VH-VL binders against Small ribosomal subunit protein eS1 (rps3ae). Designs and how they scored, part 1

Every score and structure here is a prediction.

Target 1, 206 residues: Small ribosomal subunit protein eS1 (rps3ae), of Methanocorpusculum labreanum (a2sq57)
Amino acid sequence: MARKKQSGGRKVEGWKAKNWYKVHAPEFLGKQFIGEIISSNPENVPGRVLTVSLGELIQDYSKQNVRASFKIMNVAGDAAYTQFNGHEMTKEFVRAMVKKRASRVDSTITVTPLGSTRELQVTITAFTINHARLSQVQELRAKMVKVVEDSAKEADFESFVSAMLKGELSKKMFAECKPIFPVRRIEIIKSESVSSAADRAAALIR
Below, numbering starts at 1 at the first letter of every chain, in headers, positions and changes, except where a header shows other numbers; antibody chains aren't numbered by Kabat.
ipSAE, averaged over its two directions, is called F for ESMFold2-Fast, E for ESMFold2 and O for OpenDDE. V2 adds 0.75 times the mean of E and O to 0.25 times the DockQ between the complexes of E and O.
[cut] stands for letters that were removed.
Atom coordinates printed by the task and the answers are left out, and those that the model quotes come from them; centres of patches stay.

## First folded at step 6 (VH-VL; framework fv_zigakibart)

Design v10D (from w3 with heavy chain N106D)
Fold by ESMFold2-Fast, scan of step 6:
Order: sequence, then structure tokens, then C-alpha cells
Structure v10D (fold): chain C 206 residues (1-206), chain A 121 residues (1-121), chain B 107 residues (1-107)
Amino acid sequence: as target 1 above (206 residues)
Amino acid sequence: QVQLVQSGAEVKKPGASVKVSCKASGYTFTSYYMHWVRQAPGQGLEWMGYINPSGGSTKYNEKFKGKATMTSDTSASTAYMELSSLRSDDTAVYYCARSYKGWILDYFDYWGQGTTVTVSS
Amino acid sequence: DIVMTQSPSTLSASVGDRVTITCKASQSISSWVAWYQQKPGKAPKLLISKASSLESGVPSRFSGSGSGTEFTLTISSLQPDDFATYFCQQYNSYPWTFGQGTKLEIK
């Protein structure tokens, strides 16, 4: 079968030269420039992860202690385009939330936003005003989880991530948990993109 | 009830400066961006930029860099927009408008009533 | 900058008519479009966000659709209060840009 067609303009020598690629945030975050990477081969650019200050990305100083990670999915010319890969609050920022004679309630769950093939592992942390008993801790954890899971059922991936990063989910959890036990602060301190069920199934077939 | 109340109409000579205010009420001032949008007579809407009242960081449309300066006073829940070196083509209605923080929700759910700025010799 | 082009610039219609206004972006903006209504001497009012999400308090006769580069605002049964100028806005990429406006007037 002679289906040979030589690609116009690409030379082997061109791949030995190092090129800078301008990395852009996802569309739901405005495709804003987030950094540059260097590579001699455009095929090696996808799959790389960049981490940037969310505060700088969305021009909000209250988010300077939140770091967002983006995974490069494709390259077009000198531009590289990403998908949200996760976030985390700095350890120093989280530690500053800890108070003596108070309780910390943690939960890590995996959610699948409405219509999404992507899954997100989310870590929720609540800080109480006073020491909470085991039964109160369990009730708070269950409520935090329910709020986040219910939000994921009603929002697409981008809307869920935006609500999470802006603190809208934290405000909702606070309002719902406050009647259970006095809560000082609730935050989603970390998220991480995980392989979807479809991606795992595809990997097993290939 | 969310309300944005702007300062009154201004008439200025070329080369002067003007400062427009926008007083917010009915919500937590620092939880939302405040944007400025202008509308010249017979023309459409033009986004000028926004200020984050929490910390005072700003983002300008390149067209207005060096021309407009945005500031805010959190204790007064008031945003300001100053135009320098006024020209006749700065004649427009200037609006303040609120958006949620975060790029994906930068549509404007509440608007001020507008401030007419006329630049005339 | 992303250029937003509305068509038509002026639309004449009668009460009860179905009207459609189109907004075209110079490059893909996904679904990041808002629609505003402006009456003479008044500030714009938000009607629709994220291309198709109707704002609270806006009558159900208003609807939005589209993705990528072509978007539409539809009024299913025109009422007297609907005669106004309509603007689309993209908020995909800074600077935010608006269409030139569509003036809806009485036929």
C-alpha cells in the first residue's frame, strides 16, 4: 500500500534545536500564560506538569498560598495547552489554621463531576473552635463529604474545580456543618486528578 | 439587596483628570471583583479593567494602561477609577460592575447606574 | 484581542414574534459568553451567562445557545419590555470584549 506522503517543512535537524513553549492555563481559567518550558522535541512536551500560584493566575492575593498544577495535553506551534491536574494549599498556610484545644477533621474522597470522564481526589479539612468528641467528628466528616459529593453531582468538571478553587465549596460546607458543631474553618486543602474509569479500561485493552 | 452607587456627572477640559467613585452595599465588598466598563456615545461597551478589593491588585485592558488608575477603600466599600490626561474621545458613560472572583465567572451580575464624563473645551 | 461580531445590528419585530440574535467570536471561546440587555439611559442587565444559563429573575422566554465561535440569544415570544439593545460578551480571554450591540425595535 503506497500511502506515503512526506510532511511539508519539517526537518530532522529542526528537532535537535531547543524550542521554548509558552504554556497556557485551561480555557475555564482564561488560557492565561502560566510559564515556559524548553524541549528539542515537541512530542516530549505533552504529559509534563507545571505548578503555579493560583493567586497570580486569577489576580487574587487571598489565593497566594494555593498552588495549582496543570498537565500539558497538546502543543500547537509554540503554545502548549493544559488541563487542570490538581491543587494544594501550602503546608505553612494549613498549619497556621491549627489552634490549641481544637479538633481537626480530615477526609479524602474521589468525586466524578457531572458528565465528566475525569475523576478528582479531594482532601477536605475542617477546624473546630473547641475540642470535638468522636461522634461529632464522625458527623462533621459525613456532612463535609455529602456537601462535596452533592456539588459534584450538579456541576461539570470545570465548574466544580472553579467552585472549589474560589472557596465556594468551603463556604457551603461551613454553613452546613456549623449547626452540627462550632466550626472555625473548612477548606479543600488538596485535589489531584486521577485516571478515569474509561482511561483505566482503555489501558487494560491496549 | 446588592447596590452599586456611582458619583455624579463630570464636565472636564482636555488635559484634566477625573476620579469616579462606586460605593457598594448589600454584600461583602472584598469577596467580589469590581470592574470598570465604558460606553462612548453611539458605541458599544468596552472593558477597562478590574480591581480586587481584597489586597488591591488590578488587571487592566492594555488600551487603558497609563490612562486609568483603579483603587479601592475597603473601610468605605468604595471603588475608584481615575482617568488622566483627558481627551475628547474619553467622553463616555463609565460603569462599575461586580463579578465573582475567579476567571470563569467574570460576567457582570450587578452594575452601577453609570457616570457621564464629558470632555469639552 | 477576541473580536465579537453581532448580527443583525438592528432588528425590527412585532410583539409575539420569535427573534434570534447571533454573536460570532474571532476565535473559539468555548461557552464563556454572557448576554446583556440595555435600555436607553440605563445600565446593562445580565440575562444569560455561560452561553445558556438563565439568570434568576429573567423571563423564561429568553434562552441562549452555542459553543465555540457561534452563539445565539433567542426570545421566543417578544413582549413590549423586550425592545432594547442586546450585547454579547466573551470572558474566555483578557481583555473581555463585547459585541457591537443589536438594537431590537418595533416593526
Scores: ipSAE 0.015, ipTM 0.445, lowest interface PAE 6.8, mean pLDDT 85

Design v10E (from w3 with heavy chain N106E)
Fold by ESMFold2-Fast, scan of step 6:
Structure v10E (fold): chain C 206 residues (1-206), chain A 121 residues (1-121), chain B 107 residues (1-107)
Amino acid sequence: as target 1 above (206 residues)
Amino acid sequence: QVQLVQSGAEVKKPGASVKVSCKASGYTFTSYYMHWVRQAPGQGLEWMGYINPSGGSTKYNEKFKGKATMTSDTSASTAYMELSSLRSDDTAVYYCARSYKGWILEYFDYWGQGTTVTVSS
Amino acid sequence: DIVMTQSPSTLSASVGDRVTITCKASQSISSWVAWYQQKPGKAPKLLISKASSLESGVPSRFSGSGSGTEFTLTISSLQPDDFATYFCQQYNSYPWTFGQGTKLEIK
């Protein structure tokens, strides 16, 4: 049988005490510990965003140049649970991709993974081997966008994000763009979670 | 309790097709990938591919592309794997196994009991 | 494809022995290795994931270690129920690949 906790003590000072909360990654990334935050009130914990090295989170050095962001959604006891909020490749890593005599093709699009109420804004960048004509740049951009949009139509949120972070989408874009014009590298360099119109309306009411 | 229950043994002639089923229970079917792995007599394990029941998207090992077809029925919590143009070297035990979605959790925590497929003339 | 090579292919041991099975990957796979136990006529059973994380319900005499290209599964005090075939699997890159298996037999 459960033993009753003895009640008593300094309630007034206790409720103002700061508590440490252990923040955990989403389940699809193993609920790994990503950091601690301090707060005197559990209600002030949801909504905070933590950014960590993906390579450190998953213990894979090949992903050290990717930073992933997580937004705290709820608290249970001393644990805080998150949702994926986005990613960025480090400035140094992206800078190293730039070459003087090549073309760069950029596109930012918003996708909604299958069955998801969440939207994700992604930034795609491609680097060619040689200077590309305007028509080739436009064709490469269209193909890159189509590959990512088609992937989002066929994958739920966790599967889409996993494919993106793992580099599967980059490999598919490279394969599809290769017949159009020689490309050196294609990456999704950034993603950011965005609110739907319905979510914004709900937030204003609550 | 998580259970994956597969259909019974099949004996087929060369050139025929076989369709193996895997019925899942004890968890949310759409939250996990369903993989197919085969094992020929006295041989090791060979990954064939997976299906995501949450939309029906598939990923195949290139060796099985065009030969294996994976489908799922979300309302019945059942995954299917069909092999066409059977040859004697397709004789094996075929397993379904689940993994969580997300690249770091894609190990196989639960397996079906296996379906023996024998191809002989 | 990443090739997983196990050694030894067959291992004879006695109850109470300490047994070590090695798995080598043809390229670096970080820690993305799982170990499975398979008994004759039965499906494989997960023992270890992420090279060293023991699955719930698996006896503590089983342990895993390694990173990069070399991984080991150790059984510290062999029991009669442990005579089986053991497989390693990498899940770093598609397609998933398994080692050829190590058959653990009574001496």
Scores: ipSAE 0.419, ipTM 0.737, lowest interface PAE 3.1, mean pLDDT 87

Design v10Q (from w3 with heavy chain N106Q)
Fold by ESMFold2-Fast, scan of step 6:
Structure v10Q (fold): chain C 206 residues (1-206), chain A 121 residues (1-121), chain B 107 residues (1-107)
Amino acid sequence: as target 1 above (206 residues)
Amino acid sequence: QVQLVQSGAEVKKPGASVKVSCKASGYTFTSYYMHWVRQAPGQGLEWMGYINPSGGSTKYNEKFKGKATMTSDTSASTAYMELSSLRSDDTAVYYCARSYKGWILQYFDYWGQGTTVTVSS
Amino acid sequence: DIVMTQSPSTLSASVGDRVTITCKASQSISSWVAWYQQKPGKAPKLLISKASSLESGVPSRFSGSGSGTEFTLTISSLQPDDFATYFCQQYNSYPWTFGQGTKLEIK
């Protein structure tokens, strides 16, 4: 019989095949599988953000209350690859750190790790044992900020993020701050990838 | 094939300096950290530090700050480790070793053959 | 610094024996432990990472286990090629530290 017409004809309906994509963490976190997403078009996959428990990702229970966010940058076959987009300690975990009649010292700063085109906005919170006076609060804040800024000047993006997520920066801040005023705990409770200076400049001239 | 080839043995007098090289091949040099580990005769391994060949940032073991200096030449895919003010207790085999940059991946999958540095009067 | 202590420091065994080497960390390091084999005059060779993940090309008779502060390297049936010094390494916290080594000897 006559051969069937074979051509790149269009669908009459808006029906479209969907594919599953396996999303992987960045290499500095072992390219671990973090989830699957579905899309009918590979172009719609980059830009998506997935948030997962850091503790589950690295199989370390001590990080169970840390949630890490990853932004999909590219797709290769059925795999999607991400870059670190930020982290947040759970609201419940942070609230548990608050003690009656103690002081809380907060600071939000933006750091640019050595050689990085990406900026990271980090929120540092210190919890004192006793109520702190204004002068002590100011000195603690200045020291916390200096430790984090100095660390960013000496480490590339992945090394800085690793130190932050490991709690190495928290340990260093604690050691530097305890001689100033009795400190119970210091944490970087949140980080968020922000537009680079170049990206902001580009946006401004639109 | 991944290979790390180190410079030859050195014999130095106390107070001198020595610079050991480690030439990498078979992989993208800037995608991995290069670490330096020393081993005194008949003894265990001591991590000295690493260099990130992408950008040249370094991290030193506190014990070796002011004593060791790590550098790299990206165009030559070569890492360097210089020891200053040599003493007899710096006599050791010095290894370069590669790791992934991830914190949970900083085990050493490939090692150089080692460079023997002997410090004697 | 995290101190890694290996036991025993020396171990005498025969071909075919089941050998276990222990590594203890001075504080919890989760699973971030690697094991290396070093033969006389040679560089160390990676055997195991993440406490239990066997490196490609390493014989299946080698296995690792443990988490927290106590880790073990096991050789299920010792072969002549296995007489060497074995080192554990923690990579949980800088500075990276190694155990003092376990020398595995014939007999």
Scores: ipSAE 0.115, ipTM 0.629, lowest interface PAE 4.3, mean pLDDT 87

Design v10Y (from w3 with heavy chain N106Y)
Fold by ESMFold2-Fast, scan of step 6:
Structure v10Y (fold): chain C 206 residues (1-206), chain A 121 residues (1-121), chain B 107 residues (1-107)
Amino acid sequence: as target 1 above (206 residues)
Amino acid sequence: QVQLVQSGAEVKKPGASVKVSCKASGYTFTSYYMHWVRQAPGQGLEWMGYINPSGGSTKYNEKFKGKATMTSDTSASTAYMELSSLRSDDTAVYYCARSYKGWILYYFDYWGQGTTVTVSS
Amino acid sequence: DIVMTQSPSTLSASVGDRVTITCKASQSISSWVAWYQQKPGKAPKLLISKASSLESGVPSRFSGSGSGTEFTLTISSLQPDDFATYFCQQYNSYPWTFGQGTKLEIK
């Protein structure tokens, strides 16, 4: 993944000079450099989203199938600072989990971590070893949701996101669901920052 | 200047409880986790758990669950760790230590001076 | 739990020597390792985080390297102030665990 490009301090054609801004990951990921963007006006930089390989960012190739998105919140000098905006596992990685004569159990929920005003919509998927009946699917879904919701009630935003990205939540869901029905794998395959209450209020009165 | 100052040494009888304090200064108390780590005489370090002073959420090492209780007082910038039902093998130096809030930042950049807890009959 | 094993348990060296301490994890922990120095009767002091990132105020003779399961702490030219016990810590997986320690003593 070629996300980071050279500065390119060359002349620009036209009347409006553009500047390069160095984008940094959030504090909980060590403020790592994640890329550069160009803009003629620093006021147009906040709100933009960059997506990078998590494995590349943290130098852990076991996570190279995870893509993390970051939204620029503010600019200071030539540096831009971000907030976690979500993640997604690659389509290839998820497809490789599918097996013949097995069930897939999906659930999408919105969680609010302890003490946070930010909300996160997460998609959980479980892959069974054998075909599951409706009652088993319902019980698996309920247990997966409960584990994730309980984790969110006990962890702040950064801690919850960290547990999710590290696979700790997947490990806990697997342990809790295994006695209900034979499970091959459970993952949180996607997360997305949900508009805050303030953002929803702003949208409503537009 | 960041400083963590712990309460003084304690000598307790088996079955008693002890509460150790850790007063933070020189930084925003609620912006960091406070961890507790113990060290038995002549032995290595053992992580016990942490508290998030913003909201009071805790995470315990399973070995100490039900044995240790962590609390904090934001107005006093003080974290507490209470051990119940003390046994002789709880004799150790107990440290508080701070970390940033983030999974790649759970290293301990500042430590308290340590509180010696001796359990003897 | 991830088990962190340090070697050697005790190391004898002279001032000016290059010393290396190794820390081995029971499973891959990427680069999420910190190193601490502890002197008798004192609290541990952070030396290195993220396997190789030198903490501010720590002398440049200290360095760390490694990834995955094997990590090393190196002191390029040992000083009298460096005789202490050294601990590695993994922070990849809960619960956070420490190595048993390496005692560096005068030869």
Scores: ipSAE 0.062, ipTM 0.615, lowest interface PAE 5.4, mean pLDDT 86

Design v3D (from w3 with heavy chain S99D)
Fold by ESMFold2-Fast, scan of step 6:
Structure v3D (fold): chain C 206 residues (1-206), chain A 121 residues (1-121), chain B 107 residues (1-107)
Amino acid sequence: as target 1 above (206 residues)
Amino acid sequence: QVQLVQSGAEVKKPGASVKVSCKASGYTFTSYYMHWVRQAPGQGLEWMGYINPSGGSTKYNEKFKGKATMTSDTSASTAYMELSSLRSDDTAVYYCARDYKGWILNYFDYWGQGTTVTVSS
Amino acid sequence: DIVMTQSPSTLSASVGDRVTITCKASQSISSWVAWYQQKPGKAPKLLISKASSLESGVPSRFSGSGSGTEFTLTISSLQPDDFATYFCQQYNSYPWTFGQGTKLEIK
């Protein structure tokens, strides 16, 4: 037997206006499901950012210290689809890399991957074995920047992000910087997406 | 069923160029990267580069920059690899292979059957 | 470039045998390794990705393991159609590189 619900609202019925949306990682990162969000209006779902462990997403325990962020771009049915928005190594992990009597060399640059309208602001950090003089710090910074900029000029957005997240860029920077001054570790500790004016305008339309 | 079907064998003289095609079917052509890998007789596999059929961006192995040119035709779901200034050591089987984006880039879940290119004087 | 070295270069075995092929990288590549099977006159076929993830449709007798610099492909009980050449590939660092291959032949 079918039974109809009575007409008339209840305060508890407000929750029925909400829908769950299953959020999916970009195809190039492999996992289809990264979380769920709730909203009463599907048009307010795009633009939200979810952050997950990279290690969980790509099934690599060695990357559990890296958090990746994804921005929802569109909704189809109950599924929400994202694009890569950035990453960050945990503060605890980066802090553990600091050693007494060693130097830390930081640089933040913006790169535009080949054929991309999207820009990435990346933060590179190098940790030396011993303290470095000013001229060595300047040479290390210049070399780190050049390696990353050259890589961005030769890779599209997804390929550049893949190389960055896999640690390819870190290995290349290490090899290039080693002859300048003894380096213990070089990492891209953070990236964040910077949209062009056109991309921002497009995101506001639907 | 995913299929990559390549053009037939070619015999070329040194200094000539060759253009190999790879026709994709059974999937959305623009959603996957297409790579080119060659295998010289009795040797291992050598990665040459890839093209993103969505937009046509390419990435080449340094060894093949200026020698290989990759293009694609989205309406025909076909990728192309042209190799110029052929030498005898370019004699190889050339494969197209699809890059499954789902594991970050650069392993190959489906391969074409291969195109044998023989360079002889 | 990362150099991938396979051992042995040639392996003779009988149907029913357990076979292990090793692949060593010249530097750490985490788990970014794929394994391919190639039969004479045919294109390579993907068996395993991410060092240990079995590709759909590949028999369960194939398995992969390893991380860092040493990886193995194991066939738990050889079948006649397993006699082929096997290649490992790293996809951690550009340019992508392959091992030289291991030829598995009938004893």
Scores: ipSAE 0.049, ipTM 0.634, lowest interface PAE 5.6, mean pLDDT 85

Design v3G (from w3 with heavy chain S99G)
Fold by ESMFold2-Fast, scan of step 6:
Structure v3G (fold): chain C 206 residues (1-206), chain A 121 residues (1-121), chain B 107 residues (1-107)
Amino acid sequence: as target 1 above (206 residues)
Amino acid sequence: QVQLVQSGAEVKKPGASVKVSCKASGYTFTSYYMHWVRQAPGQGLEWMGYINPSGGSTKYNEKFKGKATMTSDTSASTAYMELSSLRSDDTAVYYCARGYKGWILNYFDYWGQGTTVTVSS
Amino acid sequence: DIVMTQSPSTLSASVGDRVTITCKASQSISSWVAWYQQKPGKAPKLLISKASSLESGVPSRFSGSGSGTEFTLTISSLQPDDFATYFCQQYNSYPWTFGQGTKLEIK
């Protein structure tokens, strides 16, 4: 009966009651409300991950195919604050990019933005116009990696993530790769945060 | 409370250079971009560029590349903007303004009081 | 660059009036518009961000609306302290650009 009960609002605070926490996106994405979670102990809230549509979050229909993940870092009152944890383009969106008799070039790399203790593992995918030879595939992969790595060395975490999600890195990779072999599209289809040594140490003493 | 305090008015001759300062207080200086915005007499606002005090990276409006140089001193929580080879059309009020890092929140929540730079022979 | 055009350039009104200022973008900018108030000899002050989000400490008589290419700033009941120049700013696309300003004057 209790498990079937609908909860319509904030529950009474106290050790016997569970509280609802409003989860907010990071400041660089507008601190928008992204969801609610329930917990009886605020200490158990940090570390949870929520995934939402980027398009819904920023009210931009062109980004409806991007899902962004956020990890809760701290709690203040009934609000929970997050940091960016990664993104993924929907399976349908990526599949729609695949064309017959064309090549797909994939690469997964880990980058550390300027001044960041956090690392991002990013997956880059390029789609050619025509079938590419092994040597051309290798050159495209090397160029894609170099563009992303160079961008990470010159931008802080928030700026790098913003450039990635906005499509600025994709545009730069396209321009650099086009002279090597005809490219139809190039995207960073996925990113995920890699735990730092400090984060692992903190988790062990919690 | 957040405050941005700029250096005083400057009167310069053509060909000179001028360096405007903007001292920040009431927040963590390295957590926000510092933008510079120009307003010529009787005209609208024009974005010049920003500096990231964390690491010193800069982004300039193309119109001001080679003309303006932005720097910062994290120990003093102060941002600087230097204009070189001054001409009469550089006469304007120059504002520093705080902005969030990232791609979404490129609006300016706190502004300095402005520094008037007058270029005349 | 995205061009932001405000209308009217000058508006005369009386205390208690409802006034509306319009801002038009040369291309779609979603909801990435901020509004600023500037009094003579003073720095601009942020009023509204993301087209309709009222800044903390700004009186509730100010409101913003719009999406795409047309945006409006409304003052529901004009007060003496509201006579100033108002600027819109787009932050959808680099470089960020401002409207030319609307001067609100006592009628």
Scores: ipSAE 0.052, ipTM 0.597, lowest interface PAE 5.3, mean pLDDT 86

Design v5R (from w3 with heavy chain K101R)
Fold by ESMFold2-Fast, scan of step 6:
Structure v5R (fold): chain C 206 residues (1-206), chain A 121 residues (1-121), chain B 107 residues (1-107)
Amino acid sequence: as target 1 above (206 residues)
Amino acid sequence: QVQLVQSGAEVKKPGASVKVSCKASGYTFTSYYMHWVRQAPGQGLEWMGYINPSGGSTKYNEKFKGKATMTSDTSASTAYMELSSLRSDDTAVYYCARSYRGWILNYFDYWGQGTTVTVSS
Amino acid sequence: DIVMTQSPSTLSASVGDRVTITCKASQSISSWVAWYQQKPGKAPKLLISKASSLESGVPSRFSGSGSGTEFTLTISSLQPDDFATYFCQQYNSYPWTFGQGTKLEIK
């Protein structure tokens, strides 16, 4: 019967033996190297999350204030492959958007992109030029939500995430909300991948 | 091995319609966008639009809205582009080309061989 | 729409020459530029993506550089097989747009 780390040199080697795994971004973001992790067991690598600057990943300084998170799904040799887990705009970047005598409209929704088994929770924030009345705030929120939900119905997961990170959804929301009330800026400031209904159901079995 | 094979050359009269096909093989058809790009004789390349075979959603260059219609058949791994109300200035080589779905990989890594469409009175 | 302007429109060169083709965007497109080679009667072939990333199977004599609004494609030592038309393309913003092309011909 084979033994694991029970005697002699095998025991000593087990104390110090660790392998480095090169972590790669998802294919839709170029499979670019995003970092290294260390582990003595390949089974412990999947499930870990790495957060990197989106601006550095795609080499676009306009995205330096966006941080993207990636979850390791599988390992092949010394490479680890990820899927998109979410993003957030830095707190300083968001705070800089706040102005006195203006309104802030927030909404957090969960969307399921076309054909996706994965859900994405997104947080939308809009900043008006002037103070908005409650009815105007409600109308802006409803329109922002509708634009994002409609976009999710027309795009697969990777395309939806790409549109979100590129700022295309922000541009679309701005155009749709402008006739309702003067808007200075609209952003999706945060997203997080959530387990699908099927994944949740599977977890309840055991 | 990735291949995009297009239908043969077409000669049409002004006012007619033409439908060009692009059959994909060697990859998962629904994982990539299929784009259409045309090139008039001696001219540069002009992007017309794309179709996402996963769900059939389309994105058109504004110039081609109401003029071009893109469709796909996932069971046949084939994309189609129909151009209506043909005019002489629609004479061009029409290419299909794939890109990955997402912003960073939106370049065209594989192209069809092209379909020549000639519109003459 | 983003306008892509290539220079020169036509370039005459000899085998062994180092040639450079420039592409300018009407607004900043970061590094979202691809370069294609097209031979008469053939479809375009991808050479470079993301301004400087060489496509697999493309000879190392091809290289790309640039960011923002100015991009270059360089062929370090021209070979007979390189006489073709070259196009740049931006994929930063819809609609995607191409340069007018640069025809590289034998001197």
Scores: ipSAE 0.163, ipTM 0.631, lowest interface PAE 4.3, mean pLDDT 86

Design v8V (from w3 with heavy chain I104V)
Fold by ESMFold2-Fast, scan of step 6:
Structure v8V (fold): chain C 206 residues (1-206), chain A 121 residues (1-121), chain B 107 residues (1-107)
Amino acid sequence: as target 1 above (206 residues)
Amino acid sequence: QVQLVQSGAEVKKPGASVKVSCKASGYTFTSYYMHWVRQAPGQGLEWMGYINPSGGSTKYNEKFKGKATMTSDTSASTAYMELSSLRSDDTAVYYCARSYKGWVLNYFDYWGQGTTVTVSS
Amino acid sequence: DIVMTQSPSTLSASVGDRVTITCKASQSISSWVAWYQQKPGKAPKLLISKASSLESGVPSRFSGSGSGTEFTLTISSLQPDDFATYFCQQYNSYPWTFGQGTKLEIK
């Protein structure tokens, strides 16, 4: 009798009522399926971040070392829709770029693409062929920053992100920095989406 | 709803320039790239380049660098493509076509009707 | 540049036939292929994107398939309105390139 009466009965709402949500990449990356998440409350789904291989997402093996992050913005039925939140080159890939007796020039800047309310913090890294003097490092840093800032002023968010991820900005920085000092490689190794200062201030008041 | 309307046919002499227009309606002009594609008589399609109407940045097929210049007027929702130093082999139908902005979205969902440019003496 | 080669260049068929047009890329382009239909004197019209995604308003008799380097456009039951030239386009790599076209004509 007792063995036939099993505990478990009715499942508590909000405890056991879990649903799967299919997460899709932003439209500018083809709305590809990027993963599934589980939640008992659809209101807890927005704000979550998923990180996937860019190479797998766009089916380009040359980008396997780039990981792209996407933040869920809204849910419709069992589908969750995202916006670009940032990217990062794997630690192993970046470490492989480092050569003994050469210089590394780093710069982290925040850009606001044309017409965007969102800011994007990007980290640029340049690797020289030979050891560079401080004045040469300063000139390289200034030039690579200017190239990225000028590109952001001319491109909307999706176009800027696409140029960055494709390596178009890296090619432009390389071409413009080469006359200053011998450069082996320049990459935007990381980006992170940030609300503008005004948006953050407004959110704190609300 | 979405329409791309191009300027009329042009007949030019060698050495002249021609400017083709493409007026967009039914969507937010700055939210899409505008591309130009040419088709020589009896031939296939050849991509020339695109302009991002938001900011005016351009990307050209290497074959058309120095020959074609792309511009846009956001107030008029109109894109332009100018060909300089015309030769007989520039005779073709020139199409404008839009695409979504992004890495894997450069396919063309709406096209203009085409502008025939004939170069002859 | 990625070269797109279509076969056949010309195809003769009758109403009601199943026809298949092939497009081959000179290197892998994943699924980033679009198909267009062009009638004489008219602009091209998008039929398929991402190799197999049917554009809204395009009849279901049109379908696309393939990945990597080989792609096909199929018309399951040819209608009179389908006699036209068909082009494939790769959008995996700059510059974007088209196939030479396949002219579908009445047998």
Scores: ipSAE 0.139, ipTM 0.651, lowest interface PAE 4.7, mean pLDDT 87

